# Designs tried in a protein design chat: VH-VL binders against CheF taxis protein family member MJ1615. Part 16

Target 1, 255 residues: CheF taxis protein family member MJ1615, of Methanocaldococcus jannaschii (q59010)
Amino acid sequence: MIDKSSEIARFSGKGILITPKTLEKPLLKWEKLEIILYKDKIVFEFVDKTIEVGVEDIEDVGAELPKKVIDIAKSTLEDITYHSSIIIKSKEFGNVMVGFAPETSIYGKAPIDNFLRKLFYILLNKKEVKILYNAGENSENTKWENGFLTFIKKRIKDGLVTKIEYRLVVEILDNEDSKIYDIFSNIKDVEIEEKDVDGEIEPVLKILQVKDGKDIISYLYTKDKKVRLFILRYMVILLDYKYIGILRYLQETVE

## First folded at step 4 (VH-VL; framework fv_acimtamig)

Design b04 (from a3 with heavy chain S31G)
Fold by ESMFold2-Fast, scan of step 4:
Structure b04 (fold): chain C 255 residues (1-255), chain A 123 residues (1-123), chain B 106 residues (1-106)
Amino acid sequence: as target 1 above (255 residues)
Amino acid sequence: QVQLVQSGAEVKKPGESLKVSCKASGYTFTGYYMHWVRQAPGQGLEWMGIINPSGGSTSYAQKFQGRVTMTRDTSTSTVYMELSSLRSEDTAVYYCARGWTEYSYDLYYFDYWGQGTLVTVSS
Amino acid sequence: SYVLTQPSSVSVAPGQTATISCGGHNIGSKSVHWYQQRPGQSPVLVIYDDSERPSGIPERFSGSNSGNTATLTISGTQAMDEADYYCQVWDSYTYVFGGGTKLTVL
């Protein structure tokens, strides 16, 4: 049977609804929030309102909260040591940022990261890309390969425990065979540059990896600009590449 | 080899306070969470709370909030659980159990358990 | 508050497969862990993250989790497997245990 309403992830904690209008309210505050993720939609349940939007209307994940909103938490003694945000395009409220934080900081960032892994899976899985793999200055590779973003299961041994992590990769389908390019590990640098993609000049991700002492430069094109943004956010938030190249600027938001 | 060794059985009267210890060995004490889970006679397992031995931060189940206090001593690799205002329904075996402290992963399980401490509350 | 439902008891003949269910609303979206508790003993982790076995746990133990039901499966069940079995999830900053299932082999 097809289960169309299957919940895939849930976040419980405190949240704040951010719009230009709500920022002007004298009693804007952090309040109880439940975020429910489905395959095709996301629901934000506040005490006094519920906001539901299709996943196609998610605009950004992990953007920096406005300083005023952080100051509200400090003044009301709300613990937001670990927090994140989701920007949506709402029918009722227009463009909205939802800030959210766990009930308690004892679990570190795990409650946020576990929710965001499921969210990034929905936002990135099966998204069409073009890749020019290992295409340094003297490379003979001049042809873009068509592929999709997907996640592979990685078993990471850490002492006596094996951690399971689903990692983003590029999958190429060629004559019924699949080929995997792992371009998101061992990253030394990430930039955006203009490049010829099948006859059109397009902004692409330039990713420099170092493997076994060798430099591997790859270029990744995404037709949907939001997919590129989601990849960059994923790298900063879940892969901790926040100090590499252009990624270091994604955490520098000034209101 | 990981070992969690708990203090011995206690007999208490209603209104008194209980303090159980759990001494850890065989691993880096500050690298893992410690939990307390109890089991009333013939009943199931009930989570009471968690402590991070590294900073001493705690979080308690709502049912025990205001009655339970968890502390640790890093010099002896020991965690303590204190339960106040004891009632006969607090009669149970109290377990300490180790949890993984990994900020980014969903590792919310107990890999090693203490032997348990039987606490009897009766008048 | 989140609730996990287990059958109170399950019986199997020696050598047969035992199946213990753990029901919860959308439990397939959570990681399920399983503990074995023999009479008078402390619980022992037998399955974590739905289907992973800790070192030292026999291959006879396996797990699955989808939809509203997680399942612990013990193949070739032996007398030494007689115990209470508890499923457990994390929900809303708390650890939720099922009521436990008594497995009888005989």
Scores: ipSAE 0.570, ipTM 0.812, lowest interface PAE 2.5, mean pLDDT 88

Design b13 (from a3 with heavy chain S59Y)
Fold by ESMFold2-Fast, scan of step 4:
Structure b13 (fold): chain C 255 residues (1-255), chain A 123 residues (1-123), chain B 106 residues (1-106)
Amino acid sequence: as target 1 above (255 residues)
Amino acid sequence: QVQLVQSGAEVKKPGESLKVSCKASGYTFTSYYMHWVRQAPGQGLEWMGIINPSGGSTYYAQKFQGRVTMTRDTSTSTVYMELSSLRSEDTAVYYCARGWTEYSYDLYYFDYWGQGTLVTVSS
Amino acid sequence: SYVLTQPSSVSVAPGQTATISCGGHNIGSKSVHWYQQRPGQSPVLVIYDDSERPSGIPERFSGSNSGNTATLTISGTQAMDEADYYCQVWDSYTYVFGGGTKLTVL
C-alpha cells in the first residue's frame, strides 16, 4: 500500500568515511562503497555498515579531501585521480565526510559527474529564489522577481549523435507566461555581495554574463545558505567555472 | 567516413591463443574508446572489455580477466585483442566497437562496429 | 550481476507497430541503448540515451524508459526492419546486453 522511494541514481566504487575519530586512527582505509540516491534520502553502503540520511542533512558536495586521506590512497596504490566527497550531518560527530572514487579511472570523472548531476538535480530543482535580472550599474531595474531553480533539456548535435545537457536556469511565473532566465551560461565572473533584498541586507550571488557582446549582471538570492553553496559547487564541478571569487568564498567563508 | 576494419577469420585448437586486430580510420584514433564484444553462433552479444587508445589503459569484464589482453598501436591506429587458453565455447564472431571518451557525460554506447572476425575453436 | 530481459521473438505484419521490451530492475534510472543486427551483419546503433536517434536512423524508430521497463517502438514496420534487436545498459563499470529479440515481419 505504501509507496517506496524509487532509486534515482547509483554510484559504485571505493570510498572512505571521514570523522574526527577516524582521522586519528592508523587503520583508515578506502573500501568498497555503493551510494544510492532517492528523492528524499541518500544511502551509503559500505562493506560493514550502512549510513542513511535525508537529503536535507546533506551539508556539502565536492569539498576537498584531507591530505592524509589522499596520502593513504597513494600509499596503498589506490587510484583516486578522480574523486569527490559528500558531507552529511551526523548526530554523533557533527559533519561527516564520505570520500568516493570510481573502481577504475578508465572512464575518467564520468561515473562521479553523472552521479553528481542527479544529486544536484535533487538538491537544486524547484528551490525558491529571488532574482534581479540584468541590473547593472545605471540600471533602473530594482524589482526582485520570485522564481524557482529548475533544469531544462538542451540538445547539442555532434556528428551522428545528439548530446543531452541539463542546464540549471531560473524560472519565473508571471501574469502571462513562464519566463526562463539562463544566468549560468557564458559567465565572465561571479562574486558574493551584500545587497538589499526586500528591505534586508543579504548575501547574494552576483553573476556577470556576456551575451551577444553585451554585459548582463544579475543577482540571485536564496534564503537557504546551503542552496547557495550547492549552486557554487555545481558551477565549479559540472560547469567548470573556476572563478577566483567562487573559489575564495568556498575556501574562506564556507570551510 | 569512420571505418573499423578487422583481421580475417581464424581456426584455433583448444589451449591456443587468439589475436584479432581492428584498424580504425576516419576519426582521431586517440579520442575514442575501443571495445571488444563477442557473439557465439546463434547467441547474443557479450562485452569483453575496453581500451583507451590515448594512454593504453584497459578494463576487462570479470569473465575474461586473466585470459584477455587489449593493446593498441597509435602509429597504425590499430587495436588488438588477445584471448588465451581457448576453449570450444570461445567459438564466436568477435567485434571491435567504438565508444566515447568524454569524461563528464554518460556516453556508454557503441556508435560504430567492425565487420566482425569469426573464430572457430575445435579439436 | 545486472540482468536485462527481452522476449525471444516478436512478429508483426508490414505497416503495423512493433514493440520490443527490455526489463531490468530500476532500469528507468539508467540510460538504455538499442542495436539492430541483420543476419550476417554487424550491430547498428538505432537508439541511444533511452529515446535519441543517431543520424540516418528513420523517424519510425523511437524509445522510452520508465520504471522497470524500456521499450523500442518501430512504427509502420517494413520488411527491412527484420532483424535481432538488443538493449544495452552500463552497470558498475561493465556493459550489459539483453538476450536479444528476433523481429519477424510477415
Scores: ipSAE 0.663, ipTM 0.843, lowest interface PAE 1.8, mean pLDDT 87

Design b24 (from a3 with heavy chain S57K)
Fold by ESMFold2-Fast, scan of step 4:
Structure b24 (fold): chain C 255 residues (1-255), chain A 123 residues (1-123), chain B 106 residues (1-106)
Amino acid sequence: as target 1 above (255 residues)
Amino acid sequence: QVQLVQSGAEVKKPGESLKVSCKASGYTFTSYYMHWVRQAPGQGLEWMGIINPSGGKTSYAQKFQGRVTMTRDTSTSTVYMELSSLRSEDTAVYYCARGWTEYSYDLYYFDYWGQGTLVTVSS
Amino acid sequence: SYVLTQPSSVSVAPGQTATISCGGHNIGSKSVHWYQQRPGQSPVLVIYDDSERPSGIPERFSGSNSGNTATLTISGTQAMDEADYYCQVWDSYTYVFGGGTKLTVL
C-alpha cells in the first residue's frame, strides 16, 4: 500500500557514490547504503541522499572501481574484500557509478551475487534476441530464429539439500510448444563477430560450447547493445567465466 | 552421518562466563559455517552469531555484541561459544547449527542442529 | 528490525490439512525456511528456500511464499506432526525467526 511496486530484492551494506565531482572531495568515504530493486526502478538510499532511476537508465553492472575508491577503503579500514558496482544515467551528472560492498566479508560474495541474480533477471528476462544455433563456420545454417532470453530453474542435488540455480537460456516459441537453447553452459570461448542479421551487418555474440565432446557454435544478436553488455557481465559475475575469450577483458580485479 | 555433539548442561551464577562446545563429525568441518541459536524456556529461537571454521572469522547479532565470543579448533572439529556477564535472562537452551558456506548461493538456513545445552543462571 | 508474525497455535483433526502462516513485509522477495521442534527435541529443517524438502521429510510437507505471507502446509496430518513450527528468513546480515506456532492434532 505504501509502495504498490513489490520489492524484488534489497542489498544492505556500504557504498560510495562516484562522479568526477565526488572524486575530488576531501571527505569522500564509504557510507551506509540500501539498494532497493523493483520491476521498473532501482533506488539507492545513502545517508544524505536518495537516488532513484528507471531500470532503463542502468548502464553497466560490475565495472571496476577506481583505484582511489579502493584506497579510501584501505585507509579508513573499511572491508571491501567483496564489492561490485552499478553505473546509472543521472539527469544531473551523466553516468554515475555506485560502488557497494557487504557489511562483512564472512559471507563471501553471496550477498552481492544474490542481489545481482535478481538484478540480472530484471535486465535480461524476456529481452528479444535473434539466434543462429549450432551454426559453425562449416555449417550451412543461415536461418536466424526469433526468441527471447529467459531463466529456467535447475535443481542440483548436494547431499541432504538441493541447490536451486536459475540459468539463462534462449526460448523460441512455436505454435505448438517452446524450444529452449542452452548456450550459456559448458562454454569454451566467447567473442564478438560482425555477421549478417536479416540483411544488415551487426555485431553479434559468438559462443562456443563443448557438449558430449561436440563443438557447438551459436550466434546471438541483441538489438539493444546494453543487453549484450549485461549478458557478458552476467557470464563473468554469476557464471564464473572470467578467463575465456572477450570475457577476460571484463574480469574483476578483486577476488 | 552428520553429527553435532554439544557439551553438557551447566549451572552458573550471575556475572560468570559460559563456554559451550559443539563437536562436528561426518563432514568436512571447514566447508560449512557454524551458528549459535538460543531458546529461553517457553520462548522462541534467537540467533546469536556465526563463525566460519575456515579462518575463524565471526559475526555476532547486535544484542550480543561485546558479550559473545565464538572460536573453533580445527584439530578437534569443535566450535566454542562463550557468553560473559551472565544474567538470569540468559537461562536458555543453547544450540549449535550448521549453515552453508557456498559463495554463489543464498543458503541462509540451518540443516543440522546439535542436541542443545541447557544453561541455568541462578543465585 | 525485520519481524515475522505467526499464529500462536493451530489445531486440526488427524488426516486433515494444517496451514501455518508466516507474515512479513514483502516476505515474497525473501527465501523462507521452516523448522519443526518436537517437545524436548532440537529443531529440524522441514522446508528450505520457500518450498524445497530436505531428504527424509515426508511429501505431505509443502511450502509457498508470495507477497506478504509465506505458508507451511501439512496434508494428511498425523499425531507425530504435533510440534512447534518456526519460519525463518535472512535479513540484513541477521537471521530472523517467527514466534512459533504450536500445531495440535486432535
Scores: ipSAE 0.640, ipTM 0.836, lowest interface PAE 2.2, mean pLDDT 89

Design b30 (from a3 with heavy chain W100Y)
Fold by ESMFold2-Fast, scan of step 4:
Order: structure tokens, then sequence, then C-alpha cells
Structure b30 (fold): chain C 255 residues (1-255), chain A 123 residues (1-123), chain B 106 residues (1-106)
């Protein structure tokens, strides 16, 4: 495995290591945590231990914390109004959840979201997908296109400053022609549907957008089921698309 | 347009308390953080703390924790910074500065600054 | 505690390019902001988010940030650009300023 020493992002705050075994411990507590993201690995530095895994061993991002962990924060007077989690496959501890929260709530979710933007970039950028764009019931489009997830940089004027927005898109590269499909903006609904993908029935994301008063329905397939999970987490956490079908799918898949 | 107008210069003795005001105009007062940053004569900039005018929540630099208090009055669009137990080392120009409250973005910079308030602490 | 290191002074001839560095451990993973302060005046934001200019700031001001060094570049430097320049980052719930660089245009 390639080990990159260049830090991409860092989260500083308080955290808690959650396993089935530690949930039974009376000494389970929130403590100082640094999360350091590199291109190929993520490091969790607790006060007395360090956990390091490759990014391929990240299993989930933003899953709900167990009730006992929330109750511990309340009993120790820890403010975890804003919090998140990362689930990893650890060589030492097996599958574990790392809960984390900012030292102060004054910045809202920004410290978490800024870290998660960099993490989702690592988890989603250049991942292979198949897309069936604008393929609703009244559409003649029936052919899947091979492409990649990527992020495009947009500059948006807001008063005296220009905000930089990195937008997730699907890029298709066909014989010197490049095409970008923006399927993650102006979303009206998102569902999971079983669909034929190259002869196999597979779960796909069904995304309904409204553009210029027209309904655009697209289907997105990812071979890696974790990429699909990360897309859904990205949409809920960073794009605030909290559609009931997504929320129920995430709850049933992870819990 | 956006303006931050601070109270006038102060002369204080060691052990006294300082209270500086910063009146905001030209924008929605509760939509932006306010910060206090000081600068000792001939020295650099030093961040003291932040207040969210919407709820009144605050967070202070560790160096000032326990002797700084930040408050606001939404009816007058004014923030206040009070520093107690003054020492000669607290002689500085004190600035208020506006920051963003966009919860999902990394907007940790100061886009507008007050004119500064010179505070001299001497015995 | 996170520390930003700037040269204390930089001198440049009128019309030449001035370069002001801001050193910090893994500063390339942070957003760097730059302020201009003329004697007796308040700081003015000249660059935010590494390389963006606020409305009203001349295009001769630019910024970059990678690895352990962020840089403020002023092309075609003018006498009016004489000032102290401060870099700033957010780290662990605090705002960290560099020590400042005095730019002299001679």
Amino acid sequence: as target 1 above (255 residues)
Amino acid sequence: QVQLVQSGAEVKKPGESLKVSCKASGYTFTSYYMHWVRQAPGQGLEWMGIINPSGGSTSYAQKFQGRVTMTRDTSTSTVYMELSSLRSEDTAVYYCARGYTEYSYDLYYFDYWGQGTLVTVSS
Amino acid sequence: SYVLTQPSSVSVAPGQTATISCGGHNIGSKSVHWYQQRPGQSPVLVIYDDSERPSGIPERFSGSNSGNTATLTISGTQAMDEADYYCQVWDSYTYVFGGGTKLTVL
C-alpha cells in the first residue's frame, strides 16, 4: 500500500471509540481526538492510542450514534449537538465506529462538514459508474453509459465574496468526447430501484431532477456498494437531500 | 454599506476593567459572527474570541478565558467586549471584525473590520 | 499550538513582483487568508480561501497554498501597496495569525 505523508484534511475535537465490547464498559467516554486524512489512509489519534486504516477500509460515514453514546455525553456534560461518525475495519479492533464532535457548538456543523467534504472527495472522486441519463418512462434512452464520479469547481458570487463550490458530477469520456452530467443538483426525489444493468438485476439510484420545468429521471449504478452508500451519505450530509426513501435505506442497510 | 463603528480610546489603571463597543450597520446583524482581535503597539494581530449575535453564544481564546466576556444587544446592533483584571501588557488597539455564520462552509476569515479602539493601561 | 511564520520584511522596486511567504505545518490542508494593514489603519482582507480576491481588490494580488507554504504575490507593485501583510488560518477552534511582513516599495 502506498503511504502518503502529505495531510489532506484534519479534524480536531472530541471522540469516542465504539465497539460491541466497549458499549459494555463503564469507562467508555468522550476524549480528545484528531482525525487525519491522507490520500490513501485515515488516522485516528486518541489520547492513549492511534488507529490507522487504509481508505478502502472505511465502511460508512455519518451513521447515527448509539443511544448509550449520546447518554454518556449527557451524563458527562459533553456538548455533542453537532456530531458525526466513521465506521472502519480495524486490524486491531475489527469493525468499529468512531464518533466525533467539535470542541464547541458555536461553529455549527462547519468543522465536521469541512472535514467530510475532503473525505467524500477521497471516497468518491474517479469512482467508476454506469449512468442511464434522462431515461424516464417516456424517454427513448435505454443504453447505459460508462463514466466516473468527479468534482467540478464553480465560482458563485455572494455579496463581496465569491464562494467556491465543488460539485459532484458524472463524467463520460467516449472516444475524445467529454460529457458532464450534473445529476446531483435541483433534485426533487431519490429512490433505490432494481434495474437491469448489463444483463444482471442490480440496485441503482433513481434520481429525479427538475430542469427548466422538465422532469429528468436518471439511473446511477456503482459496482462497489460502498460507493453507493457514500453517495447517499454525501447527499444527506452535504447537500441536505433528506428524502424518506434514502433515510430509510440508510437506516436498514447500516443498522 | 457595511460599517463597524467602535467606541473611543480608553486609559485604564492595572486591575481595572475595560468595555469596548462595536456598532454594526448595513447588514443583518444576527447573520454574521463578530470577533475581537487586538494588536499591541508595534506587534501583530491576536485573536481574542467570537460571539454569535443570533443566540449570544461565545467562544474565547484560551489566553483570555476567565477574564474576557463578549455580549451583544440586538436592538442596537452592538457587540461588547469586556476585559477584566487589566495589566500593562493589555495595552493595545482592540478591533471588532465580522465573520461568516455559514454552517456548511469553511468561512473562517474577517471581511470587515472596525476602526479600532486604543486602550492604554498604565500605573 | 499552531504557528505561522512570515519574513519580517520584504523590499521590492516599483513595478516588480513582491512575494510574501507564510509557513506552517501542513498549511496546504488549511484555507489561508491575507490581510493588508497600512500604518494607523485597520486591516483589510485582500485574499481569502488561499487564492480568492474580495470585490474591490486589484487583480495584481494573488495567492497560493500547498505543502508547508502559502504565498501572497503582488505583481506590478505600487507605492500604495506599502503595508504590513498578515496571513491567517483557522486551526482547532482558534484563529492563528502570522507575525506580519512589512512590505517596502523602493
Scores: ipSAE 0.605, ipTM 0.813, lowest interface PAE 1.9, mean pLDDT 88

Design b35 (from a3 with heavy chain W100P)
Fold by ESMFold2-Fast, scan of step 4:
Structure b35 (fold): chain C 255 residues (1-255), chain A 123 residues (1-123), chain B 106 residues (1-106)
Amino acid sequence: as target 1 above (255 residues)
Amino acid sequence: QVQLVQSGAEVKKPGESLKVSCKASGYTFTSYYMHWVRQAPGQGLEWMGIINPSGGSTSYAQKFQGRVTMTRDTSTSTVYMELSSLRSEDTAVYYCARGPTEYSYDLYYFDYWGQGTLVTVSS
Amino acid sequence: SYVLTQPSSVSVAPGQTATISCGGHNIGSKSVHWYQQRPGQSPVLVIYDDSERPSGIPERFSGSNSGNTATLTISGTQAMDEADYYCQVWDSYTYVFGGGTKLTVL
């Protein structure tokens, strides 16, 4: 069990604080940054300032850095080959973006992905959803099931060691038995579609999977539109779906 | 079977340079990182740095920045660690140790170690 | 400058359970790995990812990690387990080792 006062994850590297005000700064630069994740808050420690927000004030993860910020790194010979971002709702600055990159590129994406894996766990675990599983155009399945997003452990053997993979799934609690829907593997496409959810027309995630050569279409509804955004970001960043441009366009269509 | 074989013991004078080799066999040389870790007599383990044998990229512990250089030769599956401006405090057993290149899930460990190279720095 | 603290020595009788602690600030949020080093020998990985055993390591070796303390446990301790034990974590692009614990089986 995780104690709220204990840190869950930490990212050490370089970062840049992006606000409309700082984008106009002539001396905007990448600086030392520590990001510390707790169960209920995230803390960004820059050399001369600290920003602390509740996890409920995280607005986006993995958004594109502005071109000016990338150009600054190139001009100052800062290695940001691997980078990411977190957008937060700040009490003092409104919505701001924190760009961050590892101190060294030798570990590839791993330092970022390991931090974001913990962050997505906090953002997605136990979030309520409604799912309409395997309900393509020819399907008469119109019954939405209530469930939760959760992560399950998978063990992967690698030589002398066994690695643990945590996978996002939808869990339905039906009496004494839990039922798991894996809708985040073997994905061919993802769209946002208007659909009837318990009598109201709502935007839903339409996920197309291919399993054993057959198309499986499922619809996922989240009342909180940020949860939908975080699911899409998780799929792009950590599941490495090659359709990143399509998913980004879809995310922009949702607002 | 995986094996890391290091060069033999060295005796050096203060101010000289050291170059230790580590020859890998039994696996795909470019698929794993290689690290250097040292141990002074009767003391604990101290990480010196890492090299990616595929591209030759390196990263060194702050304490050794400017004094250490790590290189590799893919044709012989060998990594090298060169330490300059030697001091008596550099007397240690120097180990090469293998680490995975995919560090997903924070599995930053050393699974195989060389036999060690004793380096004595004295006048 | 992350620091891992281990007791300098632990003594157990043959067949008894040995426990070796590794203290670090919020170490429970990190993956802890353990190495065994017999006199004149290279280190050997005995536990990785807090509690997992590499192939070939006896089942009497186990590990845990929670809060500010990680623990290596050796049940039914044998003479062959006499060695120095080191805990290790990754922090801020560096690899941090504990100071080592000498296990004596007497």
Scores: ipSAE 0.588, ipTM 0.796, lowest interface PAE 1.9, mean pLDDT 88

Design b41 (from a3 with heavy chain T101L)
Fold by ESMFold2-Fast, scan of step 4:
Structure b41 (fold): chain C 255 residues (1-255), chain A 123 residues (1-123), chain B 106 residues (1-106)
Amino acid sequence: as target 1 above (255 residues)
Amino acid sequence: QVQLVQSGAEVKKPGESLKVSCKASGYTFTSYYMHWVRQAPGQGLEWMGIINPSGGSTSYAQKFQGRVTMTRDTSTSTVYMELSSLRSEDTAVYYCARGWLEYSYDLYYFDYWGQGTLVTVSS
Amino acid sequence: SYVLTQPSSVSVAPGQTATISCGGHNIGSKSVHWYQQRPGQSPVLVIYDDSERPSGIPERFSGSNSGNTATLTISGTQAMDEADYYCQVWDSYTYVFGGGTKLTVL
């Protein structure tokens, strides 16, 4: 397999490598960056170096850039209106943050969001979860169902063209049929609370949806704490759900 | 329903400037990008730049940077493309073309095109 | 400096299937769009996002994209399909067109 022919997504723009060491440099600046996403790895091509890590070493996506880094961009006349970050686990430096921004703001956040949509697909697709769907409707739904995160293709006709949306859902495989739970649409509120999962008290995502004027409360658990983080980042960045419960959890659990 | 109607053909001399208009109708003008694409006689299509009619922000192809200016008038739903310091190789049909302004998706194509404006640059 | 390569011409008899290739390095990771331009007319979008057909475009038009080659396929080719065909991608904040393929139906 030739590496470039296995490429899933690419982001081209300006970037900055952020470590405690680089933050102290007087000549720290935003420079040309290409980010290349493959199924099993991500590559950051700076002018002077290339950083390659496995996707399992991605620690966070969309964390806030340090104010100093934003200020540097503004002082060098870089357009920093739209930006994001990826934190990776470096053998040499521990956690390293790569900030990135598009060459132009004319496309809004689309260049970032389109790259991150592909990245979240890699980070979330087929990840195992447990779910209590519609637990607040007296359905006696007290048993966790085992499932996995997946993306479904939805076709929405809009005038001349058909808009294709890939939506994150929970899929349960049972008795010849798959059951799809859409818990990431029509969200009214989100909280993190502690709940008993297989005999252990664990943080779970509590999602309140409104469907046809009725409240639906579901609980989502994943054993992998990075998958929990990626779900919350996905909701904030791509679904624009900036509820206080999500923001508080991200603030308290992330370095 | 959607129509893009461009200004008429022009003959220019080297060193002059060109200003082509494109009037949009049949849709919400500020909800779609507008692009300019040119085609020299017997040649292929060449992208020149993009304008967001909402706010008037622009981005130009490297080749035209410094020579091209794109503007719009929201009251008349019209975009303009001005090209300065004309050379004989600027002889082409100039098209305006509509692009999707869906900021959450990678929809970088042209769904409707103007009829084209022939510009001849000769002494 | 991304470049799309198309054959300059393709000939097909009426009713046959015409295929037009669009070559580009790792083009399978990009979304490919196709335009039809009849002599003296403006381009018309016939395929977007690799394989999607706009409303009003006949079902005989289809597209695919994988590896280093995208393909426009016209089944049951008709005389009215005679035109220049251009592929297009977005790369690094620019819109890149192929050189165009003249389809002749004889």
Scores: ipSAE 0.579, ipTM 0.803, lowest interface PAE 2.2, mean pLDDT 87

Design b48 (from a3 with heavy chain Y103D)
Fold by ESMFold2-Fast, scan of step 4:
Structure b48 (fold): chain C 255 residues (1-255), chain A 123 residues (1-123), chain B 106 residues (1-106)
Amino acid sequence: as target 1 above (255 residues)
Amino acid sequence: QVQLVQSGAEVKKPGESLKVSCKASGYTFTSYYMHWVRQAPGQGLEWMGIINPSGGSTSYAQKFQGRVTMTRDTSTSTVYMELSSLRSEDTAVYYCARGWTEDSYDLYYFDYWGQGTLVTVSS
Amino acid sequence: SYVLTQPSSVSVAPGQTATISCGGHNIGSKSVHWYQQRPGQSPVLVIYDDSERPSGIPERFSGSNSGNTATLTISGTQAMDEADYYCQVWDSYTYVFGGGTKLTVL
């Protein structure tokens, strides 16, 4: 058995709490930070304060740090070459951004990415979606299928060892059977499009894949707008898909 | 095909410095981290630090910070570990071991090890 | 500092199953790796990422990791398996080894 209080992931490093008021300060200091992820909550332990919120109060992951924060770090020779952020809705401060960075840059982005993989699992696993898979002109698939996001374990041989990779997929529950759609591999382009979803016009993700030299176009709808945001952040951060349409959407969302 | 070949055994006096080499072959030298791990006689494994051969950046275990220096020579695919101000407690077998580079996976393990270099520190 | 705890020794008869534990606070949230070291030889990776075997490692080696304990299991233990076994995790920018367990096959 797993205890309900069991820690899922931990990030140890340095961090900064960013609010409009802290941005008025002439110098911003990065302090020791532990980020502890549980199934239902996330805890930010600074030296002199602790902030705890439910995972449902996580508003964004991987948003750009304010230019002032980056400029001050550069001028004070604070190493934040690799960094990320989490925006939370706190009871005390409203929406705040927690910036965080590893104690050392030698491991590159891995300490951040390893923590964010566990965080995205919590934020995306079992979230309901609707999908139109392979929905090009004259496609047989013209109706939205109901499903959910999940992660599958892939074993990839890498020389002497097998590399373990957890991949985001869409699972459709069909009576007595489950069907997996891998729409996040071999991506050629991604954009956001207004589309008819069960009689109402909604923004959806349009994902273009190339498989065996053939284009596959799929549309993904999420009722929860934050799930769509988290999918886009996951793609940019962990899959390294930097499409212009996604970047523009993320910039417009974080104004 | 992957081989890590270390320099031979050394006998040192307290206060001297040690420099051990580890020559890599059979893979792209700059695509993997190199670590140094030591083992005192009859004791367990102790991690000393890591070097990224691509950029030459290093990170050392707290216990060795200030006494250890790791370097590399990309032209010979060789990493070096230098330990200064030697004490009798530094008597150990010193291993180089290969790890994974900057990637976004939990690949924090050692897949290939050198044969070890015995260093005896005594007067 | 993170600490891994292993029993100093484990004894089994040939053909029996040996179990070597590795204790650590919330170790189930970490990836655990295992090394075999025969006398006078370098360590050899026998299990990585909790339960995966490198090419060339016999199927009788398996691993698990849950809660506060990771376990290396050697089924049908053979005389050649007699060695020291070390568990290892990565924690806070450092590599942490257990104290090692001497497996004796008599």
Scores: ipSAE 0.603, ipTM 0.813, lowest interface PAE 2.0, mean pLDDT 87

